VH-VL binders against Uncharacterized protein AF_1119. Designs and how they scored, part 4

Target 1, 118 residues: Uncharacterized protein AF_1119, of Archaeoglobus fulgidus (o29146)
Amino acid sequence: VYFSMKGNIDVIEDAISVSPASFSIDIAKGAHYVKEVKVKNSGGEAEIYFEDIVEGPDKSAIDVSFHTESGESISSSNKLRLPAGTADSPSETVIHVHIDVDDDAPTGSYAIYIHAKQ

## First folded at step 15 (VH-VL; from r1 with heavy chain K102R, light chain W104Y)

Design s3
Fold by ESMFold2, fold request of step 16:
Structure s3 (fold): chain C 118 residues (1-118), chain A 123 residues (1-123), chain B 115 residues (1-115)
Amino acid sequence: as target 1 above (118 residues)
Amino acid sequence: EVQLLESGGGLVQPGGSLRLSCAASGFTFNSYAMSWVRQAPGKGLEWVSSIRDSGGKTYYADSVKGRFTISRDNSKNTLYLQMNSLRAEDTAVYYCAKVGYRYSGSRWGMDVWGQGTTVTVSS
Amino acid sequence: QAVLTQPASLSASPGASASLTCTLRSGINVGDYRIYWYQQKPGSPPQYLLRYKSDSDKQQGSGVPSRFSGSKDASANAGILLISGLQSEDEADYYCMIWHSSAYVFGGGTKLTVL
């Protein structure tokens, strides 16, 4: 039996956008999922990281982490560098969002809210 | 070859402190969660603490919460356990262990263990 | 009630099979969990043997002989470690482990004697 999860990525900087900005997955207990997200920067060079908030029947049953395409962790102590770009030619940087579901995760609807921060 | 080498054990009085270290080699340290597991003399295995690959999330057994702090320095490929307010029941061999699933925070079992370092808490 | 229960000891003859059980307490279902198995010989650290959730979701530890295998007995709510073709070097303590309630939980261990 699968249950559903949805995620939203909020970016407050007008020069920075993500694709996709939302996703849905059918999750299973004990499974690991990876979502690819492209970060576009049409402004000056920036450094960002991500924070997540999990909602659902048991928020501790879902683990979310953020990695570069090469697998390096992205955190406030190891931020993602975004090269400068322009509106006509934004820079693109790929990240991976890893989602782990506990073996004992209760069934129900889960949501992940992801916030990009500088 | 994956290698984990613990150090920092010793004899300490109740209420004292120790800091354990675990030097890691042979794998991409910053891609894996790490754990401390202990074993009292003649007893079974007891999980102590885990830390995700980035160091951003930590987990503790109830028996050590508020007294022990797990940390890592990914630039030095080193895992740490700061142990404060030590009690006689903390006497054990402490093992450093690597979680066996890349890019996870925890939840997956340990696949490589160090040789352990002995902590003795005695008055 | 302990989350995982293992018998304290088990003995079997060389060449025979041993079936080591890891029983989950009532209220949690063995079918949901990956069961990890570890071997520990005297004076040595534990060594990872294998994990088992299902036939399509399992893993043998590096260098672990195929005579070690995992399974489950759903009616007993238990994980099973089967060791066939027992050798004297298989004398060891065997621990099961799961991730439960944001914690790693070990069973109490089974001492296997080969005689």
Scores: ipSAE 0.514, ipTM 0.862, lowest interface PAE 1.9, mean pLDDT 90
Fold by OpenDDE, fold request of step 16:
Structure s3 (fold): chain C 118 residues (1-118), chain A 123 residues (1-123), chain B 115 residues (1-115)
Amino acid sequence: as target 1 above (118 residues)
Amino acid sequence: EVQLLESGGGLVQPGGSLRLSCAASGFTFNSYAMSWVRQAPGKGLEWVSSIRDSGGKTYYADSVKGRFTISRDNSKNTLYLQMNSLRAEDTAVYYCAKVGYRYSGSRWGMDVWGQGTTVTVSS
Amino acid sequence: QAVLTQPASLSASPGASASLTCTLRSGINVGDYRIYWYQQKPGSPPQYLLRYKSDSDKQQGSGVPSRFSGSKDASANAGILLISGLQSEDEADYYCMIWHSSAYVFGGGTKLTVL
């Protein structure tokens, strides 16, 4: 059983952008999905983390996490360090957005809103 | 080799507190959710609590909610269980367990268990 | 009614096959769930045996003999742990587990005796 899930990533910091800023997947119950996201920094060195809001039939059936490319978890207590960059030469850092769906997750349309914060 | 070593168990009076620790090694600790599972003498397994790899999400069994607190220090590769307001029915061997799916929340099964630490709550 | 029900005990002869059942309560479809099986011997912690959601979604624990396999009985709404070629060392308690309603849920366990 598959259902639709949309992800949106928003960054408040002007010098920081993400690619892609959105994604859409068809995901199955009990599945684990990973999305690679590139974080670009055109400003000074920064530390950021991500918060997520899940909308859908049962938000508790969806788990979202963020990890560095090396596998380290990213959170408010362990922020992602972004190297300094410029507009002409932005730094690029890869992260992984991991999504778990419970086996008994209700079928429906889900949305994940991700916010990058300092 | 993945290893989990529990400590902190002991004898405590009802209403008392105890803090369990679980030292992890042999794997990327900060990439795995962790759990506590207990087993009363002669009884079956009972899930107690789980925490995702980042520590940002915790889950508790109804029987311990509000009394127990799970936490972790990823810099020390250590899992904790703070147990307050202990009751006789909390008497059990407490196991720490590693979730078997990397980067997963606390919703995948446990693939490695420690040897356990014994908690006895008695007046 | 318990989410997972296991028979208290089961006996089988060496060399025979033992089928351990993990029955899900009504209203919960076994087909939806990834079922985990654990073996526990006296004085030892539980050991992960395998997980089974479907034939295309299953995993054997490291070092777990191939004589241990998972399956499901949809008609019985149950997960099945099959132990073929039963050996004396297989005598132990066996627990099934699922993630349900934001919690891990264990069955009551089955004591397997090898006669």
Scores: ipSAE 0.844, ipTM 0.943, lowest interface PAE 0.5, mean pLDDT 96
Fold by ESMFold2, fold request of step 16:
Structure s3 (fold): chain C 118 residues (1-118), chain A 123 residues (1-123), chain B 115 residues (1-115)
Amino acid sequence: as target 1 above (118 residues)
Amino acid sequence: EVQLLESGGGLVQPGGSLRLSCAASGFTFNSYAMSWVRQAPGKGLEWVSSIRDSGGKTYYADSVKGRFTISRDNSKNTLYLQMNSLRAEDTAVYYCAKVGYRYSGSRWGMDVWGQGTTVTVSS
Amino acid sequence: QAVLTQPASLSASPGASASLTCTLRSGINVGDYRIYWYQQKPGSPPQYLLRYKSDSDKQQGSGVPSRFSGSKDASANAGILLISGLQSEDEADYYCMIWHSSAYVFGGGTKLTVL
């Protein structure tokens, strides 16, 4: 059995954007999903990390983590470096968003909100 | 090739403290969640605590919550368990264990276990 | 009531099969869970054997012989570890485990004796 989940990535820094900014997943209990997200920087060099907020019938049933393409964890103590870019030629950096669903996750609608922070 | 080596066990009085360490080698430590599991003499396995690959989320059994603190130093490939306010029922062999699913938090099973370190709490 | 219940002991003859059960309490459904199985011999740490959720979602532990397999009995609300072709080295304690309510939960263990 599957149920659906939607994710939104909120980046409030004008020079930094993400693609995709949102996603939908048909999730299964006990599954692990990976979403590729491209981070674009049209400004000066930056360092960022991500925080998640899960909403749904049981927020503890969903675990979200952030990794570089090579698998290194991104956190406030190991931030992602974004090279400088311009509006016409933004720098691009790929990350992976990992989503784990507990075996006993209750059915229902879940939402993930991801905030990029400096 | 994956190896986990616990240390820091010993004899301690009730109310005392110990810090356990687990040295990890043979895998990319910062890609895996880690757990502590204990076994009292003649008893079964009891999960104690887990910590995700980044160290940002931690989980505790109710029996140790507020007394034990799990942590990790990914630069040293080392897992820790700070045990405070020790009680006789904390007497056990403490195993360090690696969660067997890369890039995830806890919630997957453990695939490699250390040899354990013995903690004895008695007067 | 314990979340997972295992019989305390089980004995079987060399060359026979042993079916070890791990019963989930009322109110939770074995069909939802990955059931992890561990073997522990005296004086040694536990060793990962396998996990089983379904025939399409299972994993054999590294170096674990194919005569160890997992399954489920939905009517009994139980995970099953089957050991076929029993050998003397299979004599050990066997634990099941699930992730439930943000915790790892172990069964009480079954001591398997090979006579």
Scores: ipSAE 0.467, ipTM 0.837, lowest interface PAE 2.2, mean pLDDT 89
Fold by OpenDDE, fold request of step 16:
Structure s3 (fold): chain C 118 residues (1-118), chain A 123 residues (1-123), chain B 115 residues (1-115)
Amino acid sequence: as target 1 above (118 residues)
Amino acid sequence: EVQLLESGGGLVQPGGSLRLSCAASGFTFNSYAMSWVRQAPGKGLEWVSSIRDSGGKTYYADSVKGRFTISRDNSKNTLYLQMNSLRAEDTAVYYCAKVGYRYSGSRWGMDVWGQGTTVTVSS
Amino acid sequence: QAVLTQPASLSASPGASASLTCTLRSGINVGDYRIYWYQQKPGSPPQYLLRYKSDSDKQQGSGVPSRFSGSKDASANAGILLISGLQSEDEADYYCMIWHSSAYVFGGGTKLTVL
């Protein structure tokens, strides 16, 4: 919760957007993928982490993790700090989504959905 | 230089508990998954447990599920293994091992091992 | 029935080549898996030697001599560790490992004697 420039109370999650919030990957067995994701904050300073949902032939064969550009892992116990921004000038923070695929993972298209949590 | 130093091993009775620690240095600890692997006297290597860099995902061998808990404190560059309900067959040298692939989950191989700490479960 | 099977022991002369096998259980294809090899000498922890999935996906451990190499035998459904120009210091136990079914799995190990 933060105060906007207009003096209204805004919900921090509504001021935070993740792009892309989802992506599809045609996986190769044993591969490691890195996806760049931008987090925009149009509100006050915030600390967040990410959750993922994997859809595909075998969800258990996919592991998703989140890291800063400097290489730190992002989790509920180690949250990402987002600078304050405004609607007209949102702050942008880049993160890396790392995806591991098991060697015997069924091939095909997998969808990964991510969202930020406070 | 990457270094892993295990501690906490010792003699314990069946049904007892023990907590192992692994102090890591020489690499960005919070970017690597970690594992515990044990070796009974005169026997081969047996994987025990793994945890990804964030600590948000853990894996266990069937032989230790429900009894052992792997955890980590990235602020202290330390890996832990809480062992409860210990059995004679848990007697082994316990090695701390670093996963070789940065930013990886606990599915890539270990590239650096500690010297190990000995756990003996005996009545 | 074991996921990975290794011969218990192997002997070879200095200067010769030693081929250590890691046979995968029927039903799992060796071609899919990245196989890791470790060397362990008495009183010491295991040391990473190399990993091999394919010729385009392989890695040699730091400081590991080039005379250690990994390959696969599809017909035998096995990973292979080849040690050429065998030296006395190569006498050790060798373990193969894969990630399978959400677990790390080690072979039983091969004791290599250099005589």
Scores: ipSAE 0.841, ipTM 0.926, lowest interface PAE 0.5, mean pLDDT 95
Fold by OpenDDE, look of step 15:
Structure s3 (fold): chain C 118 residues (1-118), chain A 123 residues (1-123), chain B 115 residues (1-115)
Amino acid sequence: as target 1 above (118 residues)
Amino acid sequence: EVQLLESGGGLVQPGGSLRLSCAASGFTFNSYAMSWVRQAPGKGLEWVSSIRDSGGKTYYADSVKGRFTISRDNSKNTLYLQMNSLRAEDTAVYYCAKVGYRYSGSRWGMDVWGQGTTVTVSS
Amino acid sequence: QAVLTQPASLSASPGASASLTCTLRSGINVGDYRIYWYQQKPGSPPQYLLRYKSDSDKQQGSGVPSRFSGSKDASANAGILLISGLQSEDEADYYCMIWHSSAYVFGGGTKLTVL
């Protein structure tokens, strides 16, 4: 059974942007998905992590995690380091948003709201 | 080779506390969720708790909620289980287990188990 | 009542096939779940055997003989562990497991005796 999921990444820092800022995927029960996201920094060096809020028929049926391109997990205790950049030459850091769907996730539309925090 | 080595088990009185450790090696520890599973003498397997690779998300069996705390130190490749307010029914061999799917949540199954450490709660 | 139910014991002769069942509670569809199977011998920790959700979504544990295979019986709402060519060393306890309602749930285990 397939159903939809929308991801939205909210960037709270003016110098930081993400690409894509939103995405939509069709998901299936029991599946694992990876979404590549680029984080751009046009300001000074920064450290950030991500928090997610899941909405849908059963938010507990969705697990979201964040990892560096090298595979290291990103969390409040292990923040992502963003190199300094400028408006003309922003730094770019790739992260992977990993999404797990429970085997018995109810069919429906899900939304993931991701917030970057310092 | 993936190895998990539990420690910290022992004899404790009811109401007491104990902290279990699980030393992991042979894999990228911080990329895998980990779990604790226990087995009472002569009984079956009972899941106790799980924690994501980042440590940010934890899950607990109803039987241990509020009493047990799972944590990890990824810099030390170590998984922990803080057990408070221990009861006789907590007596068991406690296994740490590695979740099989890298970067995935605790919903993926366990593929490697430690040898276990014995916890005995008795007055 | 139990999410997963396994027969307490099963006996089979060497060379025969043993079919171990893991019955899911009514209301939850076995077709949805990835079922994990574990083997445990006396004095040893459980060992991962395999997982099975479907023929296109299955995995054999490292070093696990091909004579161990997973399947499902939709009519019985059960996962099946099939052990073909039963050998004496297959005598052990076998547990099924799923992730359900934000928890790992194990079956009660089946003691397989090789006669």
Scores: ipSAE 0.792, ipTM 0.927, lowest interface PAE 0.6, mean pLDDT 94

Design s3
Fold by ESMFold2, fold request of step 16:
Structure s3 (fold): chain C 118 residues (1-118), chain A 123 residues (1-123), chain B 115 residues (1-115)
Amino acid sequence: as target 1 above (118 residues)
Amino acid sequence: EVQLLESGGGLVQPGGSLRLSCAASGFTFNSYAMSWVRQAPGKGLEWVSSIRDSGGKTYYADSVKGRFTISRDNSKNTLYLQMNSLRAEDTAVYYCAKVGYRYSGSRWGMDVWGQGTTVTVSS
Amino acid sequence: QAVLTQPASLSASPGASASLTCTLRSGINVGDYRIYWYQQKPGSPPQYLLRYKSDSDKQQGSGVPSRFSGSKDASANAGILLISGLQSEDEADYYCMIWHSSAYVFGGGTKLTVL
């Protein structure tokens, strides 16, 4: 399996950043990828979730989900709590981004963008 | 140790509604996608619906789209199937099944099945 | 044409091997798919046996004996379930399944009789 990454950062709040905010895959049909992503918070305690945007030959063939380090799903109905931080000492929270590729996905390059939301 | 227990089956008239439940135990329920699969008497297996571990994505067979709604309550380790506008061809044993790959959507096969609950649609 | 086709029945002797086929329709390639196999005995739910995509991407179900194995016949565009050393308890219906076009698709099933 080959995975290449393209870093684009989309900021949803001045205090919250996601690194990396995007990455690319050269598809392996039926593959499951896991990407570690760091979320920094320089403001007060927040609850967030994530949305993905997939670009590629067939965006419906890619499923993206977001999980805590312990594996609990992050969604608009089960948000991730970010501890408070400061500009000098932002809190850091690690998440795992899981990417499933359909067995019948068209071969090609896919780009996945991650947007943090409140 | 993994256990899936379906309930809510019964006799219902055409056009009626029924809600199935599946109580899950012995695994981290909110890390796995779940499915409903049915089997009409004397027939093969037919997938009905699946739901992602978060509940944020659902999939339906064409035969049930618009009539059935899959849902889950991760705080209660319970999977549901709301069945509306029931037809005679919905008569089947309905199985709850766990998708066998942690943290993934439905794309992976089911590894644990419940004993099933019987739905009979008859006038 | 059905997405997956299985023969309706197969008979084999105790101690022999049975080779159960799951043929994909034209236009889709067995090489792309994980093929899942399930066993169902009368009055019981299906039981997961194994999945097979390749020798480096396969899984035996929990408690499933190694005499059950998966493979593929690329020239026939088919997944294969091999059951060696057949025993009377192997008499069952066997289903293959794939994830295709955002749906789980089952084959029609093969009734294996052990005579």
Scores: ipSAE 0.412, ipTM 0.816, lowest interface PAE 2.6, mean pLDDT 88

